Miniprotein binders against Primase homolog protein. Designs and how they scored, part 23

Target 1, 337 residues: Primase homolog protein, of Arabidopsis thaliana (Mouse-ear cress) (f4i6e6)
Amino acid sequence: MSENVPDHQSTNGFSSSDFFVPEEEAGKKVVLSKLVTLMRKLSEQGIDAQNCPPGVRSCLICPKCEVGDSGEKSLTLYIYPDGSSAKWTCRRKCGLKGVLQVDGKLVSKDPIGKVERKITVESIKLEPLCDEIQDFFAARAISGKTLERNRVMQKRIDDEIVIAFTYWQRGELVSCKYRSLTKKFVQERNTRKILYGLDDIEETSEIIIVEGEPDKLAMEEAGFFNCVSVPDGAPETVSSKEIPSESKDTAFKYIWNCNDYLKKASRIVIATDGDGPGQALAEELARRLGKERCWLVKWPKKSEDEHFKDANEVLMSKGPHLLKEAILNAEPYPLKS
Key: E = the ipSAE of ESMFold2; O = the ipSAE of OpenDDE; V2 = 0.75 times the mean of E and O plus 0.25 times the DockQ between their complexes.

## First folded at step 18 (miniprotein)

Design a48 (from a43 with P35F; at its last look DockQ between E and O 0.20; V2 from the best seeds 0.00; counts 0 for: placed apart)
Fold by ESMFold2, look of step 18:
Structure a48 (fold): chain B 337 residues (1-337), chain A 96 residues (1-96)
Amino acid sequence: as target 1 above (337 residues)
Amino acid sequence: SPELKQEIDELKKKVRKLFKEAYRLWDKARELGDFELWQEAWRLMKKIFKLKQEVKELEQLAENGDTEELKEAIEELEQKVEELKSEAEELEEKLS
């Protein structure tokens, strides 16, 4: 037929109504899609809205205030039923509030992702070590004095007691990483990622970096207190990409957060695990820290065809003298370009 | 049986006491900085951890109610406790 004029664009200008979803059903589908999008965006902001129905005010624990003993649900969340937006306000003086629009940017005075939660030993219900946990570490050749110095604690979660590795900066509790005796790990939410034992490397010229908290503790049994461990797991392989900018380097945010401590070191000894992921971690650390000031530990042989995996295994098998020897024999990090 | 459980509980107490003594000796070796004594104390500690695991396994088997073979195993573990007590006494002499 004839060609359309340019300025008409009305929908339903032809007889295809049999192929269209009824307007009422399409409207409900649009609202449901918006609600799914809002729930996803809320989750990205650290708000678990899974049991928060639209159209009613829900009370949640405030991620900024989080008070473990009281269990107070001070955060009020409201999800608009049309799926257009959600808003939240903490009734405490912490000042947390925000609005999230489905079609727009987050509108918040203090966005949840930008506010690090303040915690204390009391607020997250940490308790002194029981005999079972002390025995666990004794079986790894880690003394009670080392546990006390590092303020290793515990927490009861349901029917299980877990180890609590406490992360401190300038005497203040910053974060906590939990380890079950069955080797499951959980980090305190919305806390700053820093190195474990960070205060031990304040103004030191030599720093030792190990992969896990037990290895940091093992290093102290060998007389090395200038040691830290990383809070996150090792990567599987080395990235082929250039080092991301600070804002995009999420996997190694702890390096950037601790730059003031790390920049002062003239010698950095990398003593990560002796497996593939540990070697990948060593490379990622060295390329960020500057390979010219890095040394690499090679763990000694366990047998003719096998090497020790980490510092704690060396301590348990060979004692503190041979662990110390392995660290002192670190070789300059390879400068392969 | 109630008698068997009582014997296992007494064995657990003996092992715990032995562990506390061995740990004290190991901690002394740590403070001295003597690596040979550290290794000797650590070897004793490892034997005690193995013994502790054996007692735990025995306790789990005792819930199945075979008392004669389990009683022989208890006596063997009690003899190991006495042997390790002697090792601890020898180690303490070296540390003093």
Scores: ipSAE 0.746, ipTM 0.902, lowest interface PAE 1.0, mean pLDDT 83
Fold by OpenDDE base, look of step 18:
Structure a48 (fold): chain B 337 residues (1-337), chain A 96 residues (1-96)
Amino acid sequence: as target 1 above (337 residues)
Amino acid sequence: SPELKQEIDELKKKVRKLFKEAYRLWDKARELGDFELWQEAWRLMKKIFKLKQEVKELEQLAENGDTEELKEAIEELEQKVEELKSEAEELEEKLS
């Protein structure tokens, strides 16, 4: 009696757990890319969304309300979880409301024009100058008195101390430009672009325009208090195009923003750098300001074949008297280019 | 050496004191508007800026461990500090 032991073939049905892992990762990457683009576009609207998680209602300071010291987070921002869009609404009387689509038109009923942030010395955490920064300017023949009058300050950014050139208009802090000791420049974000030293030219009929903030300070060491510097550096080349309309002249928006000051000037001395970019800046300024009002500084010779580059180099090399002489010897700006 | 590091730190204090004095004299010459005194004070300031750089280079040499070269270089910079103090005293007499 052969007992047929039944072979229990236990068919272990391996449930093929569908590895759906690849499509979810691809989807997440697309959403992340949309979110990064959306965050950038929100920032362009003056909405700092860096710490605003998608799918959550965040409260931010309203760019249009700019309620100074109250710190009131009256703007509600919502970023859609898919990164497709964001919507905001201010709960205050300004009623600021907008919708941003990543791939679509900004459907803002109120165009948030780039709202120029109000800043204070305290709000941007400016400090008095340390000895190291004073020594840096002293090495440029710029005194502590000139630094103080021009409200040159410092800021700690991470572990670095940076020079803070404060931009004032009618006694209010409007912008700040930061300079590292490594010569990196950063402008304070979403602030009004104006000339450095703008209040010094409010009541003057003669103005001096220089390229750098150090050159503005060097002019003061030479006894010129009627000097301003440009917030953005020189263009590489003169534009072959006609002067854009105000709304299109984005590179020189600081000239338009200062027009109420600049229109009062009967004489404008251009004292930009002696290099190709500085000459290009001189021409672009003279075309906007009216060449008939403009005078051009020629920097003195350093050697037979070399000229000084800027006002600060003249000051350091020859002193304030020769810098003063160079400004007094400015020639009428060439009417023919 | 810990001793050489202390000597460099003392030299740095001497240079910083000298710089403050020369800066005061330069600022006084600037306020007077005297060209010649401004140029003299500024020459002194430039010598002190160079000295301040030479002292920073000694700090780097101190890490590399040549003890005798470092002592000689400290002595040279101490002599230069005393020379520049004498130049500062002469300039102070002219500004008085």
Scores: ipSAE 0.751, ipTM 0.894, lowest interface PAE 0.7, mean pLDDT 86
ESMFold2 (binder alone), look of step 18: mean pLDDT 86; pTM 0.853

Design a49 (from a43 with K20R K56R N64K T67P; at its last look DockQ between E and O 0.22; V2 from the best seeds 0.00; counts 0 for: placed apart)
Fold by OpenDDE base, look of step 18:
Structure a49 (fold): chain B 337 residues (1-337), chain A 96 residues (1-96)
Amino acid sequence: as target 1 above (337 residues)
Amino acid sequence: SPELKQEIDELKKKVRKLFREAYRLWDKARELGDPELWQEAWRLMKKIFKLKQEVRELEQLAEKGDPEELKEAIEELEQKVEELKSEAEELEEKLS
């Protein structure tokens, strides 16, 4: 009697679970890409969402309600987990409300125009100048009195002290430009772009325009209080295009923002850097301001073959009297390019 | 050496005092508006900025340098401080 041992066919049940891993990773990458795009578009609306997780209701300072030192996070932001959209609402009287779609039009009933942030010395944590920063300016022949009058301050950013050039309009702090000792520049985010020293030209018929904030300070050492500097550096080249309309002239928005001051000037002395970028800036300024009102400074010779670069270099090398002479010897701006 | 570090710290104090005096004289020359006095005061200031740099370089060398070479370099910079004090006194007389 042959006992038929039954072959136990072990049905190895292949668990179908392992095949879903690749589609989930692809989906996550698409969502991440949408979130990055959404964060950028929120930032363009003046909404800093960097620390706002998707699917969570975050509270932020309202860009429209930035009413002083209250620090009140009255803006509620919600980013959808799929990265498709974000919605925000302010709980304060400003009623700011919007919806941003990643793939769609901004459906904002209230266009958050880039709301210029209100800032104070205290809100941006500016400090009086330390001896190291005073020494840095003294090495440029710029006095503590000139620094104080121009409200040059400092800020601690991490473990570094940076120079803070404060931009004022009608006695209110409008913007700040930070300069590291390593020559890195940073503008205060979402602030109004204006000329540095704008209040000094409110009642003046003659204006001097320089490139850098140090050159504005150097001009004051030469006895010129009617001097302003541009917030953004010189362009590499003159634009071959016509002057854009105000709404399109983003690079020179600071000129438009200062038009009420600049329109009063009968004479404008352009004292930009003697290099190619500074010459390009001079032409772009003169085209916007009217060449017939403009005068151009030629920097004095440093050697037979070299000219001084800027107002501060003239001051440091030759003193305030030769800088004054160079400004007084400005020539009418060339009408033909 | 702890001793050389103390000598460098004392030298740094002397240079900081000299700089404050030369800065005061330069600021007075600015207020007077005299071109020659301004240039003299500014020349003194530039010499002191150079001296401040030489002292910083010495401070960096003090971690690895020969103690005798460092001592000689401290003595040279101390002599230069006394020369620049005399130049500051002469400038103060002209500004008075």
Scores: ipSAE 0.779, ipTM 0.910, lowest interface PAE 0.6, mean pLDDT 86
Fold by ESMFold2, look of step 18:
Structure a49 (fold): chain B 337 residues (1-337), chain A 96 residues (1-96)
Amino acid sequence: as target 1 above (337 residues)
Amino acid sequence: SPELKQEIDELKKKVRKLFREAYRLWDKARELGDPELWQEAWRLMKKIFKLKQEVRELEQLAEKGDPEELKEAIEELEQKVEELKSEAEELEEKLS
């Protein structure tokens, strides 16, 4: 533990009570100063430690996850009582985790605001698609030509083969999202969050935004190449708060990262999933993009009581013609929602 | 038995060949953009996916299953292969 230095008055007699009082008091001042410094540095990282006592694990709303009415306090913060350091971990899929030293550099496995990692197909060991994964997509009515155009690949992780959805910007690989055949997801760490298929909306006045990568691929089967999907999962509910500033809008960072592409669009067709989270995602996107230029897709009924959930389900059940019609019949996004 | 396993392996090869043929037809229907031909090719593809699943299930039962039941199941699936081959030939004529 770092302590204040001992009393430098060597000529004083050993009146233990006098020297112990100043030494004890000076030690408390050093710890308090360290705690103040930690609190300031935590605030600079977007972690509000105002009501977080040292030595106790506190649960907070994660600054990287969406702040909303869900109320989930997924971030655990611990401040060491000696003021030397603090650490935090988010138990949601964002995986935010870090350590901050009072007199050192931020140390984190996934720190807030660190330098983006540069990757290549070779450096992350991506492979061409095997027959099993090509057959998986064929069963979803997604052709090998569409897979090739989108450079869908695979990777072996812990004795499993997973689908690798490659994220490109201006011809360079910037990130990759992995999906197991059992719908488990992993993202390449410390890479830029962008829309899937971003280069396909360069120089287009109309764009389509879908929720998942298979839906982006399904849209291509229906003849729509001007389509992107979001890299993250949908929120459970719409946030009741004002739209955060760019630096605070961590759950929708990809919107800000892709603003140069999105600002050019005169018409944005939102075709997210038809369930509650998909509708919440549509609202969060429309709020940020400008509802006046947004249209909303309503998926057709698949039975008396149920609608199709997403674009890929429509494609598999009804074919590309009816998927195309659903997109062309998108309605103006409600302005008073 | 080794003979039944060999028959299952030959059945898997037949199904794989049929799948490749049906996929080529489906790809042609995709390029033509005809909704009715697309749906016909897609129905054939779905039947073949179901057939592939049935062959996989049969293979999983090969060691513990009754030989007569396995032989009967193999014959049933081989008949389905021939029926789907005929369907593919009819579809190919439409796509010519």
Scores: ipSAE 0.770, ipTM 0.905, lowest interface PAE 0.8, mean pLDDT 83
ESMFold2 (binder alone), look of step 18: mean pLDDT 86; pTM 0.834

Design a50 (from a43 with W26S W38S W42S; at its last look DockQ between E and O 0.03; V2 from the best seeds 0.00; counts 0 for: pae E 13.2 > 1.5, placed apart)
Fold by ESMFold2, look of step 18:
Structure a50 (fold): chain B 337 residues (1-337), chain A 96 residues (1-96)
Amino acid sequence: as target 1 above (337 residues)
Amino acid sequence: SPELKQEIDELKKKVRKLFKEAYRLSDKARELGDPELSQEASRLMKKIFKLKQEVKELEQLAENGDTEELKEAIEELEQKVEELKSEAEELEEKLS
């Protein structure tokens, strides 16, 4: 027994003032409302029109062009003064263009959010590791040899040095994930989502999937090189819906992108974090990969009433032998979801 | 104060040397395959890394901090360095 009341102004006797609004001011309110809507929709497409006046051709950095990241404003945007639509075209050969109606569907040749950038160590200005970051990893029992093998690097963002976990496929840099020493994460925008350490599972029939990049590095200290980590965080809970199609499975796009590697495995050991979100991630992975070929790691106890959270914690506290045993003792994944 | 800045720089050097030593001991314990000594080395490295972060925070506070509070903090961290150095020496004897 709910009543759907219309939105209204809560002012006491101002209902009669609505009848006295000048005709030209009412028309301006309608146009301004449409312009706000267009700017919001443009922002959702990655076009920041906050300082782009209507009726004037504005030049912006093109989100698709690599040269656009160097400061060239190659994207032209035009917002119609009546607030009805906006259009944009990149003057370079990338081909980006689109039209957006305030009350209509977006029309774009290559949607801005689907453009994958090609990057290199040089183009995103990665640096070799400094001593401070090497010390950070050494405190986590991760050796310099492991850091070098995985090409862990760094980047200066503002006045902060952050860890750069480099994602490679067949020797080419595909993406990069940055981590501050205070555990804040950012990803290179518009890059393909793949598993961390993907080249290490190219020719293996058994793979290990961990949640974080430090856990992948910890696995190497225990002698397991056939290990990858996921690029995104864990979900809070398992989705109640069926697995989406590839084009709609945005949260697990990396599974689909890496199918050629994952389909070769006869045995997949899932070693995600031992907390609720990590268990939800394990279920989401297992149901996509095929539970019949999945095994699940249960982390050992660190005290009478709690368990280690992840592989790196086990390594730091108990050493590589106990970590190795935890992986070798993985149990078949439960077949009921 | 340039004198306090020099003291902080020397503290950073001491912590760096101590961490390098603990790392060497950790590698030695892993080569021996001794899980108890590997655990001890890991705990030592974590304590030293925490000390390194405390020194970094002290360095940043030195730009606007009270000079007497800074002197007291430096002395406290120097004492922690000596305590951890003793722990490292004990671990090295166990590895012999």
Scores: ipSAE 0.005, ipTM 0.307, lowest interface PAE 13.2, mean pLDDT 80
Fold by OpenDDE base, look of step 18:
Structure a50 (fold): chain B 337 residues (1-337), chain A 96 residues (1-96)
Amino acid sequence: as target 1 above (337 residues)
Amino acid sequence: SPELKQEIDELKKKVRKLFKEAYRLSDKARELGDPELSQEASRLMKKIFKLKQEVKELEQLAENGDTEELKEAIEELEQKVEELKSEAEELEEKLS
């Protein structure tokens, strides 16, 4: 009686390995989102981290040192692999040091955001104006010669060209203001705020202050080379408060930064916009500069009930002669408010 | 349609690639110091910016527009992308 031992069918053990836990992909997306946020926040500190891989020590140009045609990458940056934080330290004498948390505060003994960054045309990737931007200014009655003398340039940002108003002091590029075709303005981060066209007023006894960079260019078409524009827009209203101390006057820091130029002026013509903000700016400028030195431009009538808004509108609509006449007909600034 | 949205997203990728290429060519033209090639590169860039605006307008049309009109407009912009690629290749040959 041969007992047929039944062949035990080998149960193919389903290998449990193919549970790709969706948690790892979710974790990677969270880390990526943190890294993108961290890169943005580093850029806000004047640290270009675009080419800095996480978990690796990168060497960058120090935004505080930036004193070097030497291109010396003295700043060491480390981004944590989890995107939670970044740390940097300059190896040079500036000693720049910081820690940035993605969700938290900047912990820096020397916060980069208080250090004026040095820039060059090359370092910010400025280029000569294309025909499209020249055409844009030609439609505003601003010549290529005026654009060239004022070093109006362009910058490509992603897939857009923006106008670059370059701010110079003693032949050095100090700041840049970018204007999109959609009229969005962006100032170059962590740069010194000064007046646009500051070098044009270094040795002048008479100055003209306008609101916009296009108005400064329009003034040149009218034959005025002693014109500057303000880097920040007009305030909505005049402050009822006394003029802050220099250390507290953050909105007008550009006036304080230019005081060595502005103190030499015997006559200051204020030619801000004719609107409420422009009038508020005029008063805030006149209070800081001394009302006794100030003159106020009244824009000519456009219609019976409407005045031109700014210097560029006058230039475009009536030409350089009427703009010149409006500036020459400036009245003494009202001493009593 | 989800399909038309995908076609617009692909068109946007083509335009972005073309823009990067024309950017490179314009930098190369400037580095060579040739004003004519720099001007040609600037003209190419202007055409690509216009195309990028037309693609943004297509995205707005895709929310409210006819499906057939939107397809025709996508095809027209795809043709313009190929024309501007050919102009970019010609400029690259002149810069070589």
Scores: ipSAE 0.000, ipTM 0.176, lowest interface PAE 11.9, mean pLDDT 82
ESMFold2 (binder alone), look of step 18: mean pLDDT 85; pTM 0.828

## First folded at step 19 (miniprotein)

Design a51 (from a43 with K20Q E31Q K46Q K56Q; at its last look DockQ between E and O 0.76; V2 from the best seeds 0.75)
Fold by ESMFold2, look of step 19:
Structure a51 (fold): chain B 337 residues (1-337), chain A 96 residues (1-96)
Amino acid sequence: as target 1 above (337 residues)
Amino acid sequence: SPELKQEIDELKKKVRKLFQEAYRLWDKARQLGDPELWQEAWRLMQKIFKLKQEVQELEQLAENGDTEELKEAIEELEQKVEELKSEAEELEEKLS
């Protein structure tokens, strides 16, 4: 958490013995002097404002996040026309921003980036499922009972209705992931990263981890309620580096956030997608969770040369009994990858 | 023409009612847990999804004018509705 530098303003008193200066000229001199001071102080902070007129939003190269000669001007700078202050914000995730007052200390605030918004079904305007969304899931062999149990909802975003996968922890809504019918995804901003269906594994010694929310729902159709899915996308490849510390393992933060649930499991069945990224995700999960307690699902053949990609595809093509068999036939996770 | 649009609207209502019937049967098969009945109900659902898509395509084509081919297509889709309705009735007997 970053703390603000105290804002201190001090003005020098003007002597009453100054020579008379016309009010208009004195006002212009004061503003010009303030602008010169702001430009100097901005330069001391690494912000070159030489060609940045007051009263206009200017785009500059960010001094914090710029490496090399990329040329991207991600820093927005605004200099107030009265010369009283300037403010800046970087559009990138580096988080650089601040305000500088002409007669005070630099006031800089790094984004905390760790604030968790408190949300409710009402505050983010979630709606009960309409027929179109229910039909979409029916076409994927997912029943309305499964949708109700998982509190799948919807939301209107711009001109379309999107599916809302609601993330709950101990009965409280903590996040939501939206999916359009054309497979575009958006997560609620600044909310806690946890596994989808987390409360379904709180009291179990065996858990199943799938990649996507529809696969968690498909697992329920096969009779497996002790299943969760990951909130983020799969990595392209496995990292060659050692597992990062908790504070640096941002891509897998949800594993750390859900440790209280995951540590209780004696058996973890990994049933991620059967493609390269899904296999990479399985390895990243297994090495964090302990490969000795992990089992791996290999999806059955779809044709001579092709295997099913995920649990929902198996359900749609072969029904819940074959999906169940695939899970029950999981093999111990290889100890060397 | 208004007559063709009305016929397409009636066809859409028939397909929706058929879907609701098939969904109820599929849900019953789900609860019974029999793989063969589940597959039979699921195949019926898939045929109805395909029929729904065909009706939507026909509706979009009708926005471009009236043709005798459109009238023939409506009749063909009505026949498919009746065939699937008969299939649903047979499935319902198996589930009872």
Scores: ipSAE 0.770, ipTM 0.908, lowest interface PAE 0.8, mean pLDDT 83
Fold by OpenDDE base, look of step 19:
Structure a51 (fold): chain B 337 residues (1-337), chain A 96 residues (1-96)
Amino acid sequence: as target 1 above (337 residues)
Amino acid sequence: SPELKQEIDELKKKVRKLFQEAYRLWDKARQLGDPELWQEAWRLMQKIFKLKQEVQELEQLAENGDTEELKEAIEELEQKVEELKSEAEELEEKLS
């Protein structure tokens, strides 16, 4: 009786381990990076694509049609799923049409000349300041009267209240810059970039230029109404290059847009931040405005080893009188770098 | 405790009223343009901003803290409110 030992063929079931191919994640990261770059470049063209999913035709307000309160979404935008390109067409008589490549030049027969969107307080849903935002400025020694005169407002965005710095030119709202309590800044899209407080310098021979909107407000607390701030903040470093032509000077386009005001000034006091970026901004401003007209503020000492950073820090620490003194003691801008 | 939450809410009302008064005095000092009165009013405002932060920290302590520690901290801040009211009254006399 031969006992047939059954050969237990151990079927090694190769569990197909889901090879998460690292290439798909790398591919997704590359596409995401392209999409972020494409969204930025679309915004530079006056197209708000932030809520436009790739691979879908989105309908947007046409930047060229300047269709006021009708809210008609006549612009069709399509973003390619790979983030390589986007195309847009307006369905209205303006005929606006373009193609943007992420890596390439804008291929548009009609360059969307950056159509400056007209805005009103109502159209962007600005509100009077709540007590929380007034308290935020009061903690910076900035009065409600200074906020009111400078038309500092608020906006509610996704249940968050943000500060709205309103930019005016000749009594018209031109732009708005939003600041969260977390110090995130967002500028109103497709609006003209100008100096903050531009109308305050229309008829002035002396101008003060500060870095931040809070510093412009601090200057008013010191009794200076002839103060403006820059919309884009400071550059990290001074450019080693010559001043670009107006058409190429995109970072300082707000200076060119304000040239009719700035050309009238006989004296320009630069009161940017005391840090490296603020010094770089001072040099870039002075080079464009003419160094011979410029004066440079040196912030007072805070300690033996430290200076105050900005006008608002001087105001909070030493009051409006010492801030006024610092501005009055401005020195001629150094002609030699 | 519901009672301690009510005490914190009352303290917050006292601090808000004190802030409104000190802000009025600071705005008056600002309008007068006197450096010393401005600095005195501003110092009072800064003390009240600190007190407002301490009251916010009490709200966080009320979620997780000891009941006795919370009562002691409320009493300290109530005392600080009365000190700052007296400083506000003295400043009002100087601004009159």
Scores: ipSAE 0.729, ipTM 0.888, lowest interface PAE 0.7, mean pLDDT 86
ESMFold2 (binder alone), look of step 19: mean pLDDT 86; pTM 0.842

